VH-VL binders against q8ixk2r445to577. Designs and how they scored, part 319

Target 1, 133 residues: q8ixk2r445to577
Amino acid sequence: FFGMLQNKGLTDYCFDYNPPDENQIVGHQVILYLCHGMGQNQFFEYTSQKEIRYNTHQPEGCIAVEAGMDTLIMHLCEETAPENQKFILQEDGSLFHEQSKKCVQAARKESSDSFVPLLRDCTNSDHQKWFFK
Below, E stands for the ipSAE of ESMFold2; O stands for the ipSAE of OpenDDE; V2 stands for 0.75 times the mean of E and O plus 0.25 times the DockQ between their complexes.

## First folded at step 16 (VH-VL)

Design Cd6 (framework fv_axatilimab; at its last look DockQ between E and O 0.05; V2 from the best seeds 0.00; counts 0 for: pae E 12.1 > 2, placed apart)
Fold by ESMFold2, look of step 17:
Structure Cd6 (fold): chain C 133 residues (1-133), chain A 120 residues (1-120), chain B 107 residues (1-107)
Amino acid sequence: as target 1 above (133 residues)
Amino acid sequence: EVTLKESGPALVKPTQTLTLTCTFSGFSLSTYGMGVGWIRQPPGKALEWLANIYWDDDKYYNPSLKNRLTISKDTSKNQVVLTMTNMDPVDTATYYCARLRSGDSYFDYWGQGTMVTVSS
Amino acid sequence: DIQMTQSPSSLSASVGDRVTITCRASQDIRKSLAWYQQKPGKAPKLLIYDASELQSGVPSRFSGSGSGTDYTLTISSLQPEDFATYYCQQDYDWPYTFGGGTKVEIK
C-alpha cells in the first residue's frame, strides 16, 4: 500500500513526519496531522516485510518502536526488517506491532493540541483503525 | 441524550476566586476521545474560549488567561471544574461548558450557561 | 493567535431571502471551521463543522463553503426561526477563536 495513512476514529488525521533536519531523518517521533497530501510528509509505503516506510526521501526511513516504549520513531530501514519495525495491517484496519503485541492508536500529545500514534493494548476502537487513501 | 449543566455563584466580588462546576450526562470522560471545554460570553459580546480538558487528562488554556485558570475533572462524578482567580468586573459574563471530541475542537453540545457578575 | 474576522456585523433580511455571512482567518485554517447559531438568552448551537459538513438535525437550507482563509455560511431561504446571531470558530490550532458574530434581524 502507498499513500496517506489515515485514522478512522480521529477523522481527517494522517501519519505525518517532518524532521527538523532534512539530511538527518532518524530519531524523531511520527505525528498525526490534518490530511492534506501536499509535499512529502504524509506519504508512506506498507511493504511486504511489514514495514511502514518513509521512502519519498533518501535515505529511507522505517517506523520503529523501541523495546519498552510506546512512541513511533523513525529509524533507518535495514536490509532485513528488524522485529521492532514490523507492523501487521489487519483486514479490520487494526495496526498490530508484532514485537510488543500492541496496536497503534491515535492519541493527543501531552501538553499540546497535536496528535500522535502510540502503542496501546489492542481493542476494537475506531481510534485503532487505519487505512491508506 | 447528551446534557451539560453549569453551576456556581451568580455574584463574585473583585479579587475573589470563581469556581464553576460542569455536570454532564450521556457521555463519559473515561471514553476515548471525549473532552469538555469552557467558553464565556460577556453581555452583548462575542464568545471567548477559556480551557479544554480531555479523557486522558490533557489540558489546554487560553494563553491570555492561563495564569488565572485551572481545569480539572472527576470522571466518576461526570464533572469538570473550572477555577478562575483574581476576578475583575471585566470578567462578568455567561459561562458555558460544552462537549468536544479529540481532534475536533468544535463544541457539539452546550450547557444552558450560568451568568456570573463581578462587582465591587 | 489566529484572528477570525466576521462580516457583516449585522444585516436585515426578510423571510425567504438568501443570506450570506463571511468569515476570514488570519492564516490558512485548512477548512477547520465551525458555524454556530445563537438566539437571545440561549446557548450557541452547532450548525456546520469542517467548513461544509452539516451537523445532524440542522436543516438543509444551511450550507457552508470556503477554503484557505475565506469561508461563507449561506441560508438559502431564510425562515422565521433563523433570526439569530451567527458565529464562526476556527478549530485548527489553539487557542480556538471565534468571529465577532453576525446578527441577522427582521427587515
Scores: ipSAE 0.006, ipTM 0.547, lowest interface PAE 12.1, mean pLDDT 86
Fold by ESMFold2-Fast, scan of step 16:
Structure Cd6 (fold): chain C 133 residues (1-133), chain A 120 residues (1-120), chain B 107 residues (1-107)
Amino acid sequence: as target 1 above (133 residues)
Amino acid sequence: EVTLKESGPALVKPTQTLTLTCTFSGFSLSTYGMGVGWIRQPPGKALEWLANIYWDDDKYYNPSLKNRLTISKDTSKNQVVLTMTNMDPVDTATYYCARLRSGDSYFDYWGQGTMVTVSS
Amino acid sequence: DIQMTQSPSSLSASVGDRVTITCRASQDIRKSLAWYQQKPGKAPKLLIYDASELQSGVPSRFSGSGSGTDYTLTISSLQPEDFATYYCQQDYDWPYTFGGGTKVEIK
């Protein structure tokens, strides 16, 4: 699986990663942005180790959730994926983060009209349904 | 422009199955991100969401209706069909079909509604 | 299910009045809220989506605000054609739920 990771509920929005510092590709939050079809900052790969990889820049980044947090942050990929970087893409479109027992949901940021993917209790919400395009 | 229109029986007897058809124009349910839903409104009461169907044939149902609902689409005919089994007088309502604006989140265009009365 | 509570259930106002209708969710819905207008005998019409975004073709006297659990629909200067029942709807979580409605009667 690879391509743009789109939300079913916010159908025009895709996973997006574009840190302001091009020399520091890790440590910043993954956001949602209008799907543009050009790949680049919206191109992700889902691997056999259950990673969501960002490989537009070197070294490759892997999406992770820090303990106690609900935001998705870019980390460096490891040779063996750590538990905080593993997401199970289920057949119903849910993206399940096993370490936290939560699902990735498209949500608005409290203090802005921007959208971000966040961990939330798992439901059948279409905001928790994802697919590669 | 975008239009939707509901059709089906005006009168249904208790225990029978209701079948409603939504026929639409101005958009296609083959278009990525598109969806159509059904909402009902008993006389003088609030709106109640029933079911949604999307371009990829994914389906969502109101869990309070105990598996009485089936939604399907015929993309080539621009139609969505809702089936509701074991009708009861409490199911008397105006039934609407509507297009989902942002794929499946909000209803931006509505049909005129069709009144269904359930009585013996 | 997320419960949506609207207040008031009904109100009477004069043309030119500022009208505010409130909608409270049983949990944080992070601005995943729409407002609909329903005139007697007609289908609902989408007015506002994502808590504050005005639908194309809707008059600017309508505005939405709020965050978290509390949201408001404001009509800055009520017009005769605004006689209607207004409903809020959340799409943050399945199943999608509507408020009980607020009936606005023009005196």
Scores: ipSAE 0.007, ipTM 0.579, lowest interface PAE 11.6, mean pLDDT 85
Fold by OpenDDE, look of step 17:
Formats: structure tokens, sequence, C-alpha cells
Structure Cd6 (fold): chain C 133 residues (1-133), chain A 120 residues (1-120), chain B 107 residues (1-107)
């Protein structure tokens, strides 16, 4: 699966990554932004290694969750996907993070009017449903 | 060189449907990330976004006018068409089509605009 | 809808002046802000995008800054060709919305 990773509940919002420096793409938080189909910021790939790859730059970035965190941070992809980079995109649209045992939910960023994907306890909320477009 | 040009009637009667065509060159809507939008501007007033269409046929409308607007593309002709139903004198404006900058949602190239007057 | 409020609506300035135009959004738009220049009878021209990025071909006397809800367009030294109306635009949320415009007139 590849393309825009769009949320079902938060209509018209997609995974978005726009690092301040295009030559240094790691270490920043993945956010949600209006789906616009632009490849630079909203093109992701779900791989057989259960990675969510940001495939717009070389080397490629992979979404990771750091210990104790609930935010999605961009790391470099590795030959073998580390545990903190493994997600299961289930048939029902839920995006499950294996290490934390939590689901990715579209949420309002604290103290902000922006939106971000956050790890939360898994529910049947449409805000935890994702699909590639 | 990127160019866009609007075409359509200069005069429309109330309740009629406006059909505008944007013909562009220098880029293609088959190219990933490309998009075209329509913006209008009543005389002496501010700009108002109407609709966007993207390379993948994804469409977005101004909700205040959504029920009246339809945007479509013909990639082979490098054209984008906007229809707006039930025109009213308040819809009198210069209508622009513009290219969405690749990778962003800003309008980096604009047509010259076409003035549409709605009057009996 | 996100409301974009420009200030001032108009100003008079002289060649060589430093001109500052403000755009305030009704909510945080995450620097999803562009500035356009429009001259009478012409289409708008993109000047700044992503709040502070200068569009190619635009003179360096133009600059944009800001974050959150407050943004500024600055013309460091006004030139004769800069007398025009300027608009801000947000693309953070649908629908895209423009400011009311700021007309820069010759004093």
Amino acid sequence: as target 1 above (133 residues)
Amino acid sequence: EVTLKESGPALVKPTQTLTLTCTFSGFSLSTYGMGVGWIRQPPGKALEWLANIYWDDDKYYNPSLKNRLTISKDTSKNQVVLTMTNMDPVDTATYYCARLRSGDSYFDYWGQGTMVTVSS
Amino acid sequence: DIQMTQSPSSLSASVGDRVTITCRASQDIRKSLAWYQQKPGKAPKLLIYDASELQSGVPSRFSGSGSGTDYTLTISSLQPEDFATYYCQQDYDWPYTFGGGTKVEIK
C-alpha cells in the first residue's frame, strides 16, 4: 500500500511530514494535514516489513515511536525494521503499533489547532481508521 | 513556460449555469502532485477560492458554494472545467484558474482571469 | 472557516519606505500562509509561500515571517512597481481563505 494515508474520522486529513531541512529528514514529528496529494509531504508506503516509509527522500525515512512517547517520529529506515517501527495496518483500517500495543489515532495536538497522529488505546473509533488513497 | 487561460461567456443570465474552461500549458495534470484551482474576485473585492482538482482527480469545493460547483479535468486536452449552477448577480466577478504549486497548495501561476457578469 | 484578517486595509507610502502588512488567522494555521501581489486589471502573483519562503523570481526586498496566527509581509524598500494590493491566503483548512487585502498606495 502506498500514497496518502488518510484518516476516516478526521475527514480529508492525511499523514504529513515536512522536515525543516530536506537534507536531514529524521527526528521530527509526523503530523496530519489536509490531503492534497503532494508527494513531498504526504506520500507514504506500508511495506512487507510492517514499516510506514516516507519515500520522498534518500535515505528513506520510517515512522517510529520512541520509548515512552505517543507521537510518531521519523527515523531512518533500516535493513531490518526495528521493533519500534513496526505497524500493522489491519483490514478494518486500524493502524496498530506492535511494540506499544496501541493504535494510531487522529487527534488534536495539545495546545494547538493542528492535528497529529497519536498512539492511544485501541478503540473502534473512525479516528483510528486509516486508508491509503 | 507555464500558462493558463480562462474561457467562457462574459454574460450569464440569472438562474443559468456558468461553464468556464481553463486551458493550460507548460505542465500536465497527469504529473504527480499537479493541481488546478479556481478563484473568483468580485469587482473591487477580495479573492474567494472556489474549487481545486488534482492529478488523481481528487476534488475540493468551497462548502458555501459546493452544491453549485462541479470541477472536472480533461488531462488529454490540458483543460479544467468549472460549472456553477443557478447564477445570481452576486456571482458577478472575475474568475481565475491557477496552478497549484507542486508539493504545496499555493497558486504559483494564474490565468489572466475572465470577467463574468450575471445580469438579465 | 478560518478567517484571515489583514491590516491595514490600505496604506500610503513613498518609494524607499519600509512597508509592513499583517495577516491574522482566526486559528493556528501552522505557517500554511501565502502572500500575493495584485495590480489593477491583473491576476494575483505569488510572492511568499509557507509563511517565509520567497517564490522564485521575487525580489529579495519582499519577506515573510510569522507563525501561529500572526504573519507579516515586509517590503524593505518600496519600489515604484510595488504599489499594488496584497493578499494573504491560508491553506491549512478547507476552504482556502484569503485576507481582505491591503492596498499600498503612493503617498
Scores: ipSAE 0.000, ipTM 0.615, lowest interface PAE 11.9, mean pLDDT 92
ESMFold2 (binder alone), look of step 17: mean pLDDT 93; pTM 0.943
OpenDDE, second read of step 17: ipSAE 0.000; ipTM 0.615

Design Cq1 (framework fv_recaticimab)
Fold by ESMFold2-Fast, scan of step 16:
Structure Cq1 (fold): chain C 133 residues (1-133), chain A 120 residues (1-120), chain B 112 residues (1-112)
Amino acid sequence: as target 1 above (133 residues)
Amino acid sequence: QVQLVQSGAEVKKPGASVKVSCKASGYTFTDYYMHWVRQAPGQGLEWMGYISPNTGNAKYHQNFQDRVTMTRDTSISTAYMELSRLRSDDTAVYYCARVRYSGTYPFDYWGQGTTVTVSS
Amino acid sequence: DIVMSQSPSSLSASVGDRVTITCQSSQSVLSNYNNKNYLAWYQQKPGKSPKLLIYWASTRESGVPDRFSGSGSGTDFTLTISSLQPEDFATYYCQQFYSFRTFGQGTKLEIK
């Protein structure tokens, strides 16, 4: 699977990565932004190693969750995916982060009107369901 | 036997377009990114951009973004780089080079190069 | 872009000499997450495509003679040829692959 990774509940929003410095893509938070249908900052690939790769940078960025955090952060991809970069994309559209035992949910960022993907307890909410477009 | 075979030399007038091909063999084409690098006579290497043969997604260096298009055809394991509105300073050898799918690797195999000469 | 500065631009040496080429990046190319330096060295002979010699700053590519070695971390890197051979006449390039790809301007090695 590859394309724009869109939320079923927050229907106009897609995974988006727009780092402040294109030469330092590591360590910044993945956001949600209005889906524009043009790929670029919103183009991701789900791999057989259960990674979510950012395809507009070389080397590719891989979404990770640091220990104790609930935010999705961009790291550089590795030959073999580490556990903090593995997400199980389930048939119902849930993205399950096995290391933390939590699901990726579309949520409002604290103190702002912007949206971000966050780890939350797994539910059947459409805000936790994702699909590639 | 990994091999990247590029199309032959091209001579173009300023304002024309050129499309260079790079045919891959000896490995699974969709498991490796394909990058394009050029080298003007007597000059160093300049990265132009890349394409994922698996997804078709491409990203270009800002210096080429308005003039370059990278595509691929998975049925014949071939990548293409088209550069439009050619100028005399586009005269260079153009290389394709592969990168392991993870992207965490340098250019391990290069094509032989395609000489593009732009002259009035 | 991450700018790569390479020195010297050219040098001449005799067979058997130890040769060193240096490379500096405008930003660190060391990943703090995996402790790898995203730095490679290439050899290019006249009329030929570049050939990968070294990656991760110090790892030799398969088939590369052990007289070639790389060292350094972060922003400062060195390529060493411990006992120069006639076939080592070439231009050498460093390359960062931490953020896209950029190359040094090259060092032309001429054998006296």
Scores: ipSAE 0.595, ipTM 0.879, lowest interface PAE 2.0, mean pLDDT 91
Fold by OpenDDE, second read of step 17:
Structure Cq1 (fold): chain C 133 residues (1-133), chain A 120 residues (1-120), chain B 112 residues (1-112)
Amino acid sequence: as target 1 above (133 residues)
Amino acid sequence: QVQLVQSGAEVKKPGASVKVSCKASGYTFTDYYMHWVRQAPGQGLEWMGYISPNTGNAKYHQNFQDRVTMTRDTSISTAYMELSRLRSDDTAVYYCARVRYSGTYPFDYWGQGTTVTVSS
Amino acid sequence: DIVMSQSPSSLSASVGDRVTITCQSSQSVLSNYNNKNYLAWYQQKPGKSPKLLIYWASTRESGVPDRFSGSGSGTDFTLTISSLQPEDFATYYCQQFYSFRTFGQGTKLEIK
């Protein structure tokens, strides 16, 4: 699966990554933005290694969850995917982070009109459902 | 064994386009990124861009952004690099090169190179 | 772009000599996440495609003789040939693959 990773509950919002420096793509937070299908900021790939790969840079970035955090941060992909980069995209659309045993949920950023994907306890909410488009 | 076999030499006039092919064998074509590098006569290596054979997504160096197009045909495990609006300074040997595993490694296999000569 | 600068651009040496080539990057190519340097060295002989020698700054590619070694970290790197052999006369390139790809300008190693 590849393309825009869109949320079901938060209609028309997709994974979005736009690092300030093209030569330094790691270490920033993945956000949600209106799906526009332009450029490379919303192009992601779900791999056989259970990675969510940011497919606009070489080497590619892979979404990771750092210890003690609930945000998704871009790391460099590894030959062997580390545990903190492994996700399961379920048939029902849920995106499950194996290490934390939590699900990725579209959420409003505090004191902001922006949105971000956050790790939360798994529910049957459409805000935790994702699909590639 | 892994092999990258490129198309033959090309002679073009200024303003024309050239399309170089790179046929891969000995591995799963869609599992590895394909990069393109050129080398002008007596000069160094210049990176042009890459393509994901799996997704078809490509990224080009800014120096070639408006003139280069990288594509692939997965059915025949072949990558293509097309350069348009050719100039004399585009005369070079063009290489395809495979990146080991997922784009996190350097170039482990190279094509034999394709000489492109641009002259009036 | 990350700029790679090699030194020297050319050098002459004799068989059996110890040879060192340096490469400097305009910014660090060391990853803070896996502690690896995204730096590679290639060898190219006239009329031939480049050949990978070293990656991760110090890891030899399979089949590469022990006389080739790489060292360095961050922005400064070195390729060393401990005892030059006749087949080692070629042009050598460093390459960063931390952000896209860029090559050094090359170092031509000629026979004295």
Scores: ipSAE 0.556, ipTM 0.880, lowest interface PAE 0.9, mean pLDDT 94

Design Cq2 (framework fv_recaticimab)
Fold by ESMFold2-Fast, scan of step 16:
Structure Cq2 (fold): chain C 133 residues (1-133), chain A 120 residues (1-120), chain B 112 residues (1-112)
Amino acid sequence: as target 1 above (133 residues)
Amino acid sequence: QVQLVQSGAEVKKPGASVKVSCKASGYTFTDYYMHWVRQAPGQGLEWMGYISPNTGNAKYHQNFQDRVTMTRDTSISTAYMELSRLRSDDTAVYYCARVRYSGTYPFDYWGQGTTVTVSS
Amino acid sequence: DIVMSQSPSSLSASVGDRVTITCQSSQSVLYNYNNKNYLAWYQQKPGKSPKLLIYWASTRESGVPDRFSGSGSGTDFTLTISSLQPEDFATYYCQQFSSFRTFGQGTKLEIK
């Protein structure tokens, strides 16, 4: 699976990674933005190692959640995926983060009109359902 | 044994296009990115861009973005680099080179190079 | 864009000599979270493709002789050939791979 990673509940929004400096991709938060259908900053790949890869940079970025946090941030991919970079994409569209035992949910960023993917307790909400376009 | 075998030398007129191929063997083609690097006569190495053989997604250096297209055919483990609207200063040896999928490694294997000469 | 600068542009040496080549990057190529410098060195002989010698600033590629060593961190790097052999006369390039790829201009190592 690869393409634009879109939310079922927040239907116009896709995973988006647009770091302030194209030459420094580590440490910034992954956001949700209006799907534009052109790939680029919205192009992700789900791998057999259960990674969500950002292919628009070399070295590649891999989405991670640091211990105790609920935000998705960009790390560098490693030869062997660390546990904090592993997400199980379920048949129903849930993205389950194994290390934290939580699901990725489309959520409004505090004090903002913007949206971000966050770890939340798993529910059957459409805001926790994702698919590649 | 890992091999990257490139197509033969090309002579082109200004304004033409050239398409160079790079056939991979000895490893899983879709597990490695393919990058393209060129070298003008007597000059250094210049990075042009890369393609993911698995997804087909490509990213080009700003200097080539308007004129280069990188593609691949997974059925024959071959990557392609097409450069259009050729100019005399595009005369160079063009190399393909593989990068481990994560990108955290350098170019460990290179093709033998394809000489492209652009002259009137 | 990360600019790579090498010195010297050319160097004449004799078999058995210790040779050093330096490389500077316009910004750090060290990733703090894994403490790795994304810097490589290549050897290129006339009419041949480049050959990887060293990566992560100091790790020798498999099959590369012990006389080749790399050192440095952040923005300043050195390639050393401890006892030059006839087959070592070539052009040497440093390359950053911390953000896409850029190369130094090259150092041509010539026989005296």
Scores: ipSAE 0.756, ipTM 0.909, lowest interface PAE 1.2, mean pLDDT 92

Design Cq3 (framework fv_recaticimab)
Fold by ESMFold2-Fast, scan of step 16:
Structure Cq3 (fold): chain C 133 residues (1-133), chain A 120 residues (1-120), chain B 112 residues (1-112)
Amino acid sequence: as target 1 above (133 residues)
Amino acid sequence: QVQLVQSGAEVKKPGASVKVSCKASGYTFTDYSMHWVRQAPGQGLEWMGYISPNTGNAKYHQNFQDRVTMTRDTSISTAYMELSRLRSDDTAVYYCARVRYSGTYPFDYWGQGTTVTVSS
Amino acid sequence: DIVMSQSPSSLSASVGDRVTITCQSSQSVLYNYNNKNYLAWYQQKPGKSPKLLIYWASTRESGVPDRFSGSGSGTDFTLTISSLQPEDFATYYCQQFYSFRTFGQGTKLEIK
């Protein structure tokens, strides 16, 4: 699947990657932003290697979670996906991060009115359910 | 054997559009991204953009965003690059080149090039 | 864009010479998570498409003679031809593939 990756609970928000400098893509946090429907910085692909790929860059970006962290950050994709880049998109729409055994949840960013995807203990909350649009 | 075979030379007038094709064989077309690189006579190499044959999503270099469209036809394993509103300084050899494993490798295979001449 | 600066623009040499070409990027192309430099070198002969020689700064592509070697890390890179052969007279390009794709301006290797 590919397209805009939208949250079921936070219904108008999509995965969004908009680094300040497109030549420095690595290490910045993936955010949630109002879905605009145009692809571009909100276009992601879920691959057979269980990656969430960002196709608006070359080399393609792959979302990762570093050990001990709960934020999703952009890494570069590799020939063989490292474990920290693997997410299981389940039939109920949950995104399960295999290495940490946690789920991606739409959450308000600390001390801010903006939203971000974060790793949290898995629940059946709509804020943990995602679909491609 | 892996091959990228491009369409033949084109001569165009300023203001016209040109569409170059790149037919892939010897590998699974949708597993590799396709890039376009041009080279003006006696000049260096200039990256124009790329397309994912699997998703159809494309990203173009800023210099070409307004005038270039990259597409593909999976049924015939062919990628296309269309450049519109041609100018004399678009005269160049246009290459397609694939990226192995859809991301983190250099151009391992190149097409033979298509010469596009823009003159009045 | 990441700007690639290549030196020299042209170089005259004789068969058997050791030839060195340098390439500098405007920002680091070292990817810290796998410790690889996303830099490649290509050879282009007149009328032909470029041919990949070296990638990840120092890994030689299959079939490329061992007289070709690459070195460097971060922002400064070198291509060396240890003993120049007649078929090596060509234009050489460095390319970063860390953020999109940009090429150096090329080094034309000519017969002395």
Scores: ipSAE 0.753, ipTM 0.902, lowest interface PAE 1.2, mean pLDDT 91

Design Cq4 (framework fv_recaticimab)
Fold by ESMFold2-Fast, scan of step 16:
Structure Cq4 (fold): chain C 133 residues (1-133), chain A 120 residues (1-120), chain B 112 residues (1-112)
Amino acid sequence: as target 1 above (133 residues)
Amino acid sequence: QVQLVQSGAEVKKPGASVKVSCKASGYTFTDYYMHWVRQAPGQGLEWMGYISPNTGNAKYHQNFQDRVTMTRDTSISTAYMELSRLRSDDTAVYYCARVRYSGTYPFDYWGQGTTVTVSS
Amino acid sequence: DIVMSQSPSSLSASVGDRVTITCQSSQSVLYNYNNKNYLAWYQQKPGKSPKLLIYWASTRESGVPDRFSGSGSGTDFTLTISSLQPEDFATYYCQQFYSSRTFGQGTKLEIK
């Protein structure tokens, strides 16, 4: 599927990627932001290779988690998806990052009023449930 | 065998629109992005934009974004590029070229090109 | 946009010659996570569409003769034809596909 990737628990928030330079998409953190319905920086595609691809960008951007980290960052997609870019979108809406054995959770950034997706131990929380809109 | 076959040559007046087609065969149409590149006589290659045949989403280079529309029809594995408000400096050969969906590859297959001549 | 510059703009050579064409990008096209250079070379003969020769700076496309080789990393790249054949007279383009797609201005290889 493809569209805006919205959180079930944090109901007004979607995956959002807004790099400082639209021509340099690698290395910045994926955030959560109020869903605006326009696609663009909130448009993602879930692929048969278990990738989450960004905004029809060329070269394709794929969400990844670097070893030892819990933040989602943008990498370039590869012909064969590397393990750190594979997320299993389960029927219950959980996004399971197989390499780390953790789930993507909507969480507050530091102690601010901003939200980000982070890897956390898997629970049945609505903050770990995602759907395409 | 992979093949991209483009529509025939066009002669247009300034101010008109042109729509070029690119019919794909020999592979799964929705697994590859379709890009458009043009080349004015005696000049180099200029990238115009692309479309995802799977989602229908298109992205255009800023030089063309106000005049170009890229679409596709998955039932006949065909991509289209329409350029409006033509000027004489739009005279060029227009190519379609595919890019593997992962973005890992450059343009591995190209159409034969469509010559568009804009003259009064 | 990343600007691609090729040198020379044209050159004349004879069959059997070793030919080198250079390409420079305004920014690095090396992707550090996989250590690949997102740089390609194309050959275009008069009246024909471009043909992919080399990608990832040094990987030869299937069916391309081994006299064609690519080298370089980051911002400086070279295409070499080790023993020029009559069918190699063409215009050669480098292209980056790291950030958007931009081409060099081309190098026209002519018979001497």
Scores: ipSAE 0.475, ipTM 0.831, lowest interface PAE 2.7, mean pLDDT 90

Design Cq5 (framework fv_recaticimab)
Fold by ESMFold2-Fast, scan of step 16:
Structure Cq5 (fold): chain C 133 residues (1-133), chain A 120 residues (1-120), chain B 112 residues (1-112)
Amino acid sequence: as target 1 above (133 residues)
Amino acid sequence: QVQLVQSGAEVKKPGASVKVSCKASGYTFTDYYMHWVRQAPGQGLEWMGYISPNTGNAKYHQNFQDRVTMTRDTSISTAYMELSRLRSDDTAVYYCARVRSSGTYPFDYWGQGTTVTVSS
Amino acid sequence: DIVMSQSPSSLSASVGDRVTITCQSSQSVLYNYNNKNYLAWYQQKPGKSPKLLIYWASTRESGVPDRFSGSGSGTDFTLTISSLQPEDFATYYCQQFYSFRTFGQGTKLEIK
């Protein structure tokens, strides 16, 4: 699976990575933004190693969640994926982060009108359901 | 045996377009990104961009964004680089080079190069 | 772009000499999560494609003689050839692969 990674509940929003500097992609938060259908900062690939890869950089970016955090941040992909970069994309569209045992949910960023993906307890909410377009 | 075989030399007039091909063999084409690098006579190596043969997604260096298009045909394991609105300073040897898909490896195999000469 | 600066632009040496080439990046190419430097060295002979010699700053590519060694971390890197052989006269390039790809301008190693 690859393309724009869209939320079922927050219907018009896609995973988006828009770092301040294209040459420094490590450590910034993945956001949700209106789907534009053009790829670019919204183009991701789900791999057989359970990674969510950002294809618009080389080396590829791999979404990770650092210990004790609930935000998704960009790391570089490695030869052997660390556990914090592994997500199970389930048949119902849930993205399950194996290391934390939590699910990725579309959520409003505190004190802001912007949206971000966050780790939350797993529920059957459409805000936790994702698909590639 | 891994091979990247490029198309032959081209001579073009300013304003024309050139399309260089790079045919891969000896490995799974979709497991490796294909990058393009050029080298003007007596000059160093200049990175132009890449394409994912698996997804078709491509990213170009800003110096080439307006004039370059990178594509691939997975049925024949071939990548293409088209450069339009050629100028005399586009005269160079153009190379394709593969990168393992994660990008955590350098260019381990290169094509033999395609000489493109742009002159009046 | 991460700018790569290579020195010297050329040097003359004799067979058996130890030669050293340096490379500096405008930004660190050390990835802190795996502690690897995303830095490679290539050899190019006239009329030929570049050949990978070293990656991760110090790891030799398979088949590369052990007289070639790489060192350094962060922004400062060195390629050393411990006992120069006739086939080593070529142009050498460093390359960062931490953010896209950029090359140093090259060092031409000439016969003295």
Scores: ipSAE 0.792, ipTM 0.913, lowest interface PAE 0.9, mean pLDDT 92

